# VH-VL binders against Chlorate reductase assembly chaperone protein (clrD): the designs that were tried, part 1

No score or structure here was measured in a lab: all are predicted.

Target 1, 193 residues: Chlorate reductase assembly chaperone protein (clrD), of Ideonella dechloratans (p60001)
Amino acid sequence: MNTLIDNPKAMASGYLAMAQMFSYPDADAWRRLTENGLVDPALGRETLEAEYLGLFEMGGGTSTMSLYEGQNRPERGRDGILQELLRFYEFFDVHLNQDEREYPDHLVTELEFLAWLCLQEHAALRDGRDAEPFQNAARDFLVRHLAAWLPDFRQRLEATETTYAQYGPTLGELVETHRSRLGDQPQKSREMQ
Below, numbering starts at 1 at the first letter of every chain, in headers, positions and changes, except where a header shows other numbers; antibody chains aren't numbered by Kabat.
F, E and O stand for the ipSAE by ESMFold2-Fast, ESMFold2 and OpenDDE, each averaged over both directions (binder to target, target to binder). V2 = 0.75 x the mean of E and O + 0.25 x the DockQ between their complexes.
[cut] stands for letters that were removed.
The coordinates of atoms that the task and the answers printed are left out; those that the model quotes come from them. Centres of patches stay.

## First folded at step 1 (VH-VL)

Design a1 (framework fv_adalimumab_6cr1)
Fold by ESMFold2-Fast, scan of step 1:
Structure a1 (fold): chain C 193 residues (1-193), chain A 122 residues (1-122), chain B 107 residues (1-107)
Amino acid sequence: as target 1 above (193 residues)
Amino acid sequence: EVQLVESGGGLVQPGRSLRLSCAASGFTFSSYAMHWVRQAPGKGLEWVSAISGSGGSTDYADSVEGRFTISRDNAKNSLYLQMNSLRAEDTAVYYCARDRGYSGYRWYFDYWGQGTLVTVSS
Amino acid sequence: DIQMTQSPSSLSASVGDRVTITCRASQGISNYLAWYQQKPGKAPKLLIYAASTLQSGVPSRFSGSGSGTDFTLTISSLQPEDVATYYCQKYNSAPYTFGQGTKVEIK
């Protein structure tokens, strides 16, 4: 059953789940993944860790796939991407880049930022405050960053024979549902009339 | 509804100063970066200056750097452009524009004011 | 700094025609390109951002394409209300340079 709901709180949960899934699967991360039902405990942490290292190669060599936007968009210049992402995070005083091993353009960091924006949107709507700043930031962030590189990334991911491949469609559904809600895509009702 | 209303334009002699204002309404002004864009009579658009939502960061086109100062008063929902040492080539309609992004970044402009004409002539 | 050049500088077409305007950046700007419409005596209005994303409320006959250095704005079926000057703009970093504009008129 598709449990994805077109609302900011549900979207935030989805983004956080994907952030957990694509984080390095150390003992603490493995516990969270199994407790949240994202990975079958029978798989074993060592198997998931081997898949992660083989696909993404933390700390060495040439990755078969990169988890960094800048490396997935080499024609665009990574420094420019990093500066723009930092300006987004700094505007909202969001401290997402706390891992010494990751840059602002890591998939996990971008997903966590989108989750944060969704949570702020939810809080603003609940409290009768202006949600527009969070909605506009999320729309611009999706168009400019995650949605710009995700299609090619997920195509490569879904071609792998790994546990991670099953989350390619989930990432795509989250991004497209979010963009549709924010008005970035043609609405279904317009197409049916 | 989002509204931006410029004022302060007029006829001014070369070498003198003029201050433009832009009154914003219909949105949380402090959450948006703002820009000034000008257009000389019969010519195209030229970006002039930008200011972050907090006012902590500013940028200028090379043609105005050192002469123009952008500022804002978030308590009054107002944007300003102080224009010093005016030249004939500064003659233009000046638009204020809202940055689609926010405080720490400057992007494309989703709302524009109606413009205010500045004529620099003896 | 990066130069933005549009082609053609002006064009005349008939109602219902497909109109194509091009914009070239002297260096790569990824998809950080916007298109604006300006009618005589009026302020510009945003049409397209991120090279190909249509702004809410803009008619579907407008579309954008391209990335890197070469960009295109297309009006699939020109209407009388589309008479205007169209501008591209880079926004990857300051300065936020505009193209020189393309004036679209009806024959």
Scores: ipSAE 0.000, ipTM 0.475, lowest interface PAE 14.6, mean pLDDT 84

Design a10 (framework fv_adalimumab_6cr1)
Fold by ESMFold2-Fast, scan of step 1:
Structure a10 (fold): chain C 193 residues (1-193), chain A 124 residues (1-124), chain B 107 residues (1-107)
Amino acid sequence: as target 1 above (193 residues)
Amino acid sequence: EVQLVESGGGLVQPGRSLRLSCAASGFTFSSYAMHWVRQAPGKGLEWVSAISYSGGSTDYADSVEGRFTISRDNAKNSLYLQMNSLRAEDTAVYYCARGLSKYWQTRGYYMDVWGQGTLVTVSS
Amino acid sequence: DIQMTQSPSSLSASVGDRVTITCRASQGISNYLAWYQQKPGKAPKLLIYAASTLQSGVPSRFSGSGSGTDFTLTISSLQPEDVATYYCQQYNSYPLTFGQGTKVEIK
């Protein structure tokens, strides 16, 4: 058995919790994080905000981590990654908030999309509708995007002495459990010799 | 009913311009890449141009690059092809087509919905 | 650019015959290949995508196979309504390219 509950509704909850954890800790985010037991209230919002800014925005000690897939995969080129991600979102009529200028490749955006796919899979299975499109999308999205950059991101994150470091293993377990349930698909057809 | 309807074709002199339109209905137009494909009389299909869902990316066949401009208006569910510096070799039926991919990430698109076409004749 | 070559250019067969059309890419395209049917005076209709996946509503007598550079469209039992020109199309990379077409006639 896996240590997480490996069903689409539970997986969606896990992805949404991680999306909340890695969002900027404004007043509403802080309230949700403390209510859901993801952070110790005694830590204080100012401490969490300082950790977030130091890790992800200001480059603590000349070493910075990016929350964007495109910046974690410089060999691929960010424009290509952004176009691929937008194709996934558009296929399901998922629109980014244009007013807030959020990038398609932000970790939070990718986690929220995976949560959305899991919720749609759950609803389809509950209603006796075809869940395969959502399952296929989640498998392909994991292989082509999140799972492709998460290992190196985790290595850097888990080396820090921050509250965020504790959730590196959680991100890995969610991705591993989800991929295990769905099964991996090769990117290319195997050619016969 | 998913439908694409082309308009704007006609007889035009070499060197002049013509603008084609394609009206989409029955689906979320803003979620699909769109294509123009042409067919000269008695000849095969030739891909002309593509535009991404947002209009932010365009692609063109070498034969039309720099002369044709593809554009879209998602609020009006409409696709356009501005054709400048027309040549006799541009004479063809022009089809509007919806782009689709089987796998979530793919390099290009196949076309699952086609319009009826509009004839463009370039003649001196 | 990827060149798509179809064979034969035309064929004549009897109702009930097995018909095979081939398509060859000038470089590897994995399974990014579609087949279209075009009847005289009509727009093309998608038959098959991803080399072998039948489009919804297309009769089961149509099938596709192949990967890499060599692809085949088969009509297991030719019907009168199948008289048309058939095109393959690669969508591995831009520019998108079509084969020159295969005209299928009954006789």
Scores: ipSAE 0.005, ipTM 0.462, lowest interface PAE 13.3, mean pLDDT 84

Design a11 (framework fv_adalimumab_6cr1)
Fold by ESMFold2-Fast, scan of step 1:
Structure a11 (fold): chain C 193 residues (1-193), chain A 119 residues (1-119), chain B 107 residues (1-107)
Amino acid sequence: as target 1 above (193 residues)
Amino acid sequence: EVQLVESGGGLVQPGRSLRLSCAASGFTFRSYAMHWVRQAPGKGLEWVSAISGSGGRTDYADSVEGRFTISRDNAKNSLYLQMNSLRAEDTAVYYCAKYSSGWYPFDYWGQGTLVTVSS
Amino acid sequence: DIQMTQSPSSLSASVGDRVTITCRASQGISNYLAWYQQKPGKAPKLLIYAASTLQSGVPSRFSGSGSGTDFTLTISSLQPEDVATYYCQKYNSAPFTFGQGTKVEIK
């Protein structure tokens, strides 16, 4: 019970938790991860850090995993993906401080953007304003970006014997629930017409 | 406006020690591995050493293993290279380089600092 | 250790010429190969990573190909600003070895 609540506020919390989980595990991040029950305190921060570095940073050998959409979708150039992502971010005037920015196609950046859209949807619904722009953007973003590369990323992640492997299913559940609520294709009432 | 600025180069006698520094700005320093790469006068690029974002893992080229030590101070956004038992063949411009990920290697470089090992 | 060998060591070509530089790894490195451009008096600049992926802002006349042990960098139409030394680099694991470099000059 209480696995995932299908509403924009709860979904935003889920996306932010996953963004935190896949961010570099410094001391502050470790404290938040343990307080939120995302990691076992007995594991130790240095062990989680070693797992992160081994999987995602200073990658060795042909089995390296990337946290970047452009590298998980072997297209001619990453520039096409980056330009599409920047179009979404610029449309909503979403930007980060230079010191805290990742590349636009980083998993954490994409998760944070989805969380932002969910929070804006929640605020619009609460205030009696039009939520449709945020819902339409989230639907398009999921189909064109995160959902397009997450399945293969998950398959690789879940094959590892790391703390991160357990969050492959969580990422999938968030994306699947979000897409289900938004409706990838509108239903037509043929019987009622 | 990512910037990497090397310092500490100069003239040093064989067998002595020298410490290089690299001041980083414009990105979250602790999140990225950092490398030292050198270039002898008129020669090609030679990778020297690497350190992970946390400082928990280091690697060295065979030519410097046991003589050089790479380190970092994430609170100061600084990278260091302690060079001991210097040899004439260590004469080079030393570059600090940012390593973005396993797929995206050296996306930013400093302008370099010259180390001359001579009598 | 895996050795990285470039060919040729230097070349002179005319503006508009197609230029090809090769890089050979002594053992397989999959597609963990990058190309760098170093102009006289400057630090190196990343051109291509993952053997064939062009870095943002790099002109489309540059392209990379290859996998395993044999790699090529091509400049489809050489321009005066392309005068530089070009280096390949393996980056799958330490050591992060560079090739010896190929100097490109205009006739």
Scores: ipSAE 0.000, ipTM 0.469, lowest interface PAE 15.4, mean pLDDT 83

Design a12 (framework fv_adalimumab_6cr1)
Fold by ESMFold2-Fast, scan of step 1:
Structure a12 (fold): chain C 193 residues (1-193), chain A 125 residues (1-125), chain B 107 residues (1-107)
Amino acid sequence: as target 1 above (193 residues)
Amino acid sequence: EVQLVESGGGLVQPGRSLRLSCAASGFTFSSYAMHWVRQAPGKGLEWVSAISGSGGSTDYADSVEGRFTISRDNAKNSLYLQMNSLRAEDTAVYYCARGSPEYLRWLSGYYFDYWGQGTLVTVSS
Amino acid sequence: DIQMTQSPSSLSASVGDRVTITCRASQGISNYLAWYQQKPGKAPKLLIYAASTLQSGVPSRFSGSGSGTDFTLTISSLQPEDVATYYCQKYNSAPLTFGQGTKVEIK
């Protein structure tokens, strides 16, 4: 996805597409990726799986990059990050599938939560109900979590020679568009970073 | 043991309103998403609506969106369905159902591990 | 919307027969599929979730298989109490869509 329509339903679709892209590419996931035009069918699932394993799982002797916020923010301590994420999920009665070997801080989990908040915002606006709790949660979640670690993750991803590198800009566009719509524009100067 | 008991069904004229209730017992009600599923006479099952454990999030089937409102009172262990602008095609047995204890990443991704006995709603002149 | 189609719509079999019911999703749903049994005049009862996991208290003659788009419910040895309509249900995302049902009778 290159261009986003700035509304919650379209944003949810974008987050879900990225969640699909960064999930392990088993046969079912591969089918969804090809049907949604996220990968070229000519690439082949074997190639995508090899790239995923090389980048995000156990590498073949070279460095790997993590899909987990806690591992991308070692200075913050992972336990604290997990506790904060669980507070967001618990507030909305969003629960992780306990049978999966995924943690609350996995990129896919965070993208799926943002998609869920966008879908709830869309439904509330359509129904004439109060959308503000979902908008406020998305704003806080972006600032405290995904937007806080995505820039460094993205820089490393875009330096790779993989199919995944092309989705670094897409992740960045989703986050920046969402923050812009929610009115979350911090005054942080690049010169003072 | 988990029990769900529906009430409030009956004969109602088109265009009128009806409110269904579901009394839950045998589990921590506030910890589970709750659902309404309906079945027209001689037809299959159709999911109608969902509400999160806290009541902060709701979802609806396209066929009832804007006409039905799901709500809950956790202090009373009760689930409700307010049905407005009723149509003949809303005629069905309405089941109260508990969302699975295994949560998917999405709140809306549930199977139904326990069901009530159902309450019949007949919309006719 | 993802459509769920069951086959056959109805069947008649003898006690002790192996019965197979299929469910097809119009798009991939991974293993997010449940099977329900609804006996005449009763509420539905959960049989299987996650495509193949048997719910506690359900007889071992019931089994589920499949992933993605094609799923199967099997009753290895049909019993008189198994007369019912069986439904599949997707739950990977809303809407939580059911198949149209398969009626199982003994004759």
Scores: ipSAE 0.000, ipTM 0.462, lowest interface PAE 13.2, mean pLDDT 84

Design a2 (framework fv_adalimumab_6cr1)
Fold by ESMFold2-Fast, scan of step 1:
Structure a2 (fold): chain C 193 residues (1-193), chain A 123 residues (1-123), chain B 107 residues (1-107)
Amino acid sequence: as target 1 above (193 residues)
Amino acid sequence: EVQLVESGGGLVQPGRSLRLSCAASGFTFDDYAMHWVRQAPGKGLEWVSAISWNSGSIDYADSVEGRFTISRDNAKNSLYLQMNSLRAEDTAVYYCAKGRYYGSGLYKYFDYWGQGTLVTVSS
Amino acid sequence: DIQMTQSPSSLSASVGDRVTITCRASQGIRNYLAWYQQKPGKAPKLLIYAASTLQSGVPSRFSGSGSGTDFTLTISSLQPEDVATYYCQQYNSYPLTFGQGTKVEIK
């Protein structure tokens, strides 16, 4: 799909599609992925599940890819990253589901939070309310979190011979387009004020 | 302990420029958004400008947009406000204020303030 | 811009009195409201954030309440050291805005 997304509602859709793609591919997830054209039905759910487990949950040692920011940033303590992410989520009352706990630094959780911010931005703009808190939060979140670890994650992902490898470029284009629109460089930040 | 020390205030003629500095200590400066807040003599508080931890996000009050420039030097733990085209109504005590938590998009309240530096714009 | 209006603009009360200051936002700000105390010649000091959460080190006689558009700061038993101007501030959106201030004096 063309991922050159210029508006917050379309960006939210892109982030949610990627959140689906990198979620564990159970029967419900598989149905959604095939219905939305993200995965070829001929691949088979069992093949996608084997790829997921092989890339992200087994394979042992240093060759295993992690879907968690804290494990992808070896110079940082994970506790510090988790504290910072929780402050973002708590500020906007975006809390983890207590019935099914997930770590705050999981790729899917970070993508869903970015999608939520984009949806709130869209709603604010439609309603004539101030979208700036959501825009500023997305800018800071991208620079401090997802954009800080995605480049190395993508390099490893795109080197694999898996269905997931094709979505490395998609993740990168979503993040790059979002950052470009929000103006995370000093000159661009001035342009968007 | 957290300390913020402003400097650079003084008497300046209308239409001229002045640069304020804020020296920070006692916290990890590059983890927090920083703000300038001013107060005209005998008046209330007015937010002036904000800068995120990495200078990637910058915001200004409408009254100063295009005239003032906020910047920071994380290696020196310092915040700056370059004030150009000064007007009599810019006369105020300027406070350096620390944002709570990270980035400019979160918790934009001020848990620590400097002592302030007086800027007087008159002939 | 979100306009913040405080009431009253000033008040005079006796030591031990219960003092209430109100703050009204021109649009909904949820609980994204802070209260500051400013003593004469000094920088402001954070008292309360998230409308009702007391900052560490602030005496328990101070409390905040409210959500949406209407907020209150209460001093349950006014002390001489509480003589100051009190400001509310919304942090829901930029530009950040303050109320005009409420001056609290002892009779």
Scores: ipSAE 0.005, ipTM 0.466, lowest interface PAE 15.0, mean pLDDT 84

Design a3 (framework fv_adalimumab_6cr1)
Fold by ESMFold2-Fast, scan of step 1:
Structure a3 (fold): chain C 193 residues (1-193), chain A 124 residues (1-124), chain B 107 residues (1-107)
Amino acid sequence: as target 1 above (193 residues)
Amino acid sequence: EVQLVESGGGLVQPGRSLRLSCAASGFTFSSYAMHWVRQAPGKGLEWVSAISWNSGRIDYADSVEGRFTISRDNAKNSLYLQMNSLRAEDTAVYYCAKDLRYFSWLSPYGMDVWGQGTLVTVSS
Amino acid sequence: DIQMTQSPSSLSASVGDRVTITCRASQGISNYLAWYQQKPGKAPKLLIYAASTLQSGVPSRFSGSGSGTDFTLTISSLQPEDVATYYCQQYNSYPYTFGQGTKVEIK
């Protein structure tokens, strides 16, 4: 029986859906969100955009929280966080989008990287290749980055009266399920260190 | 409905300048990186330049670096290519194209929307 | 710069034939490869991205495969409307680079 714990392809789909949900809701993004059933079409794009800007606009106005790991972990220098994230992306030769809205520490960027690792794990397992590098990277990335700041971010998000609040539990379940699956697999290689 | 329309091409003498324009419609222009790609008569495609949604990142092919300048005006849904010090080898049909850069890790779409092209002929 | 080399430069085949076009990168590009179709007098059309993913609206007879440095575009049953030049393009790093193109014609 397939579950998220046993299925990296399904887990990648979950991370992709969350990446879409927390991306800026331009016309193309809105089309994908409605086609994928992530938002009610009756809500209207303008309402979702207003919620996004009100919650997440960096350094501005009525924004109540940040989508950037560096800003959610002010006890650490953001430069250190960015350098660590870039090392993960560079190790796997991931083509980093150089657009300003796609900083290495943006929630969407981190979710997309986790989805990419899950897809590579799936492909390796399907092809009879070694999946361990992708599994080890995902475990390390979750512990050092997303899982380190998501709990506080999630608590703030779930306290809001917005469309985004309902996806706080979804983010938490994805991360916890992924960590649980990976925690049963001891790290055998340290090539990434 | 989703369209890119190039203009500004024509005959120009070597060493002179020409400015190309690309008008976008039917999508949120300000959200996407844009590209210029050219094709010399009877030859293959050559990527020329790209500009991020906010103009914060700009890249050029080695063959045009220092001579061409890409720019955009998001309020006017327009992309531009200023071509200086034109050479005979710059003769080509110039296409503008849309990139979906925000999905680069998952399913980069490459360049999914292209204009019809505008011909630039550099000749004496 | 990453060099993209296509093989063959041109081919002629009959309707219903299986056609394969190969693309080789001078260095590893993972799966950051797109395939384009260009019909005479027209702008290029995106067929495949991420080496193997069909663009919406592209017929299922087109398929892509490969990773790293070696990639293949396959047309399982060539149709008259497939007469075109096909290009591979890497988007792993700037500058983006295209293969020289493969012209497909019907006998």
Scores: ipSAE 0.000, ipTM 0.448, lowest interface PAE 12.6, mean pLDDT 83

Design a5 (framework fv_adalimumab_6cr1)
Fold by ESMFold2-Fast, scan of step 1:
Structure a5 (fold): chain C 193 residues (1-193), chain A 124 residues (1-124), chain B 107 residues (1-107)
Amino acid sequence: as target 1 above (193 residues)
Amino acid sequence: EVQLVESGGGLVQPGRSLRLSCAASGFTFSSYAMHWVRQAPGKGLEWVSAISGSGGSTDYADSVEGRFTISRDNAKNSLYLQMNSLRAEDTAVYYCAKGTYYDFWSGYRPFDYWGQGTLVTVSS
Amino acid sequence: DIQMTQSPSSLSASVGDRVTITCRASQGISSYLAWYQQKPGKAPKLLIYAASTLQSGVPSRFSGSGSGTDFTLTISSLQPEDVATYYCQQLNSYPLTFGQGTKVEIK
């Protein structure tokens, strides 16, 4: 059931938490996950890291799930997806980390972008500035990207016997709450000018 | 108020190059994606290329990819289309258009303003 | 690529008639569709975006409807100045594609 606070600041926190959860669980990431209560410390970092590697990366094979939108939507052509994502990110001056040669379509990158848009929306509303550009970007980004591939991804995730399976519903609730607030269409302009 | 003025069209031989320009005024140019759309004589509209507001991302129709390059100079409010290796099938009126689909500052309007067009004729 | 097909390719109607033009996408595009009007010798003009939202300054006799794959443009009472070719455009994915156009003439 949807238990999230329906406001941009709280939504940003949720997206950032999920970005942390689906990042590679090195020692620094593990510390953040345990400090933020996202994983039980008793599980152990090595166990979480082994699950991550086997499920998402480096292992390959028929049981591996991809964390990349382009791999989850092969019929759409990854080059087109990558170019469109880069236009969203660069328009708002959100650039990829050059050190890691990150792909724009990684789940973590898409979640961090949505968090950034929510934070900008929050700041605009607080400062009495127009929040509509950030709301429109988030709506379009959700419909065109994350929400388009998340349902199939989370169904596969929830069928696994891993620590990550419990976060399928959390991802769904974040996206559903955000879309509910924004709508799938541009908001109607006021009838009276 | 908002104006887009194209220039650079003309008669050109196959295999040669042309550079089209579009001068924009009346809006914050750097905040909007820009497009080139062409129309062959007596035919319909064909989208050619797009560039993001920052200039960091570009797209091209398959028919022109590798031959045409879209670019912009935000300090000069100008959009460009460098057309190389021109073919007879590139003969068309070329329009620059103000886009909004990938550009959220103008509130979700696609090609809300168009230039007058500039004719490019590729013939021997 | 998403193919956009318009029908009819041309029509003739009388002043005051209700005119309907249809547009079909080869795959789902939600509401990411725009309609343009192009008069002879002129650049296209945006009429409708987001399938059904009228652009500022466009007469209220123009309206749009539809979602997914099937869309319509309606002119409730055709005027002489409406003689033009009308184009639909999908904005769902690159490459952006237009319908082939519908020519509207007065009898």
Scores: ipSAE 0.006, ipTM 0.468, lowest interface PAE 12.7, mean pLDDT 83

Design a6 (framework fv_adalimumab_6cr1)
Fold by ESMFold2-Fast, scan of step 1:
Structure a6 (fold): chain C 193 residues (1-193), chain A 121 residues (1-121), chain B 107 residues (1-107)
Amino acid sequence: as target 1 above (193 residues)
Amino acid sequence: EVQLVESGGGLVQPGRSLRLSCAASGFTFSNYAMHWVRQAPGKGLEWVSAISGSGGSTDYADSVEGRFTISRDNAKNSLYLQMNSLRAEDTAVYYCAKVRSYYPLGYFDYWGQGTLVTVSS
Amino acid sequence: DIQMTQSPSSLSASVGDRVTITCRASQGISNYLAWYQQKPGKAPKLLIYAASTLQSGVPSRFSGSGSGTDFTLTISSLQPEDVATYYCQKYNSAPRTFGQGTKVEIK
């Protein structure tokens, strides 16, 4: 996005836009991307699809980069990462995409989960309810997962000079802004300070 | 102020069942994950079980998996631990504990006073 | 599973002494470590979380440090009310494993 607003509702919109951007660009996804101004219609869906497949799926191995946290953090072991992510999603009753290729550690799934937490935070603040549980969940999720692998992923993405490369900075600014707003540690008091 | 009050402990024979309760007050109960932690007499702390804010997800220590069931009633601000097939090694003070998050990962910011469960033949 | 080992198992020190307790994880846990104080006959009380963040209401003489596998809890000037057993706890993933405890007594 060209504008990031530092509040949970706007943050949720940013995460959802990035989730749309990094989803496979089928006909429905392409329509949403062009309607939301994320992609130039003149590029054509076939060109975006070719870039997606070349970058993330079928580039021949030497240029291919993964959209999966577990593959971006081989030192951790993917099974451990998947178990942790499933725990977060299950406790919030988050529904994953029914596509058999969707995994808990896909970038899109992690972005959608952060958007959901931001929307819950917004609803709690709007209603005068305690937002702390959703803020603390988002902080922990960012530190344990997305923020832990995004910097190296971005470095590779931004070097590709593809349509996707322009959204590397957007992903980084979303995560940085969110972490800055939440702080690195949970609030000790539920009251405003 | 946050308060957690456990009840339901007592003497029970091996192989029998017991149900513990924890009454919570001073916070929006349904927004926070809750845990049970136990401590055998003269021994250290052992995590037992966890439940998410909605009650939709639960987790258990390997030592109690299949025997204990954690549950909650958010309308009553109450947490429960149903303990089946009790063994002598389940003898402990059982603490109700709160984390700062809707999901059950985290540290315990508030603890109840504990309730003693003695499993003896 | 990740094992948590504390050292020493017990110690005796004089009022005003600097006390250090160590906690070691068998695998890296980043800064997902908490310290608890348990006084005789009482429930545990949170002292420190995220390895180094002091819980509100805890005296400033308590501090925590470390990351990865090696962590320390320090009491800069031991007071009589600090007689207790201290526990470290990992919370990065299940299981939420505690160390075996360190008993602190006054000479």
Scores: ipSAE 0.007, ipTM 0.522, lowest interface PAE 11.2, mean pLDDT 84

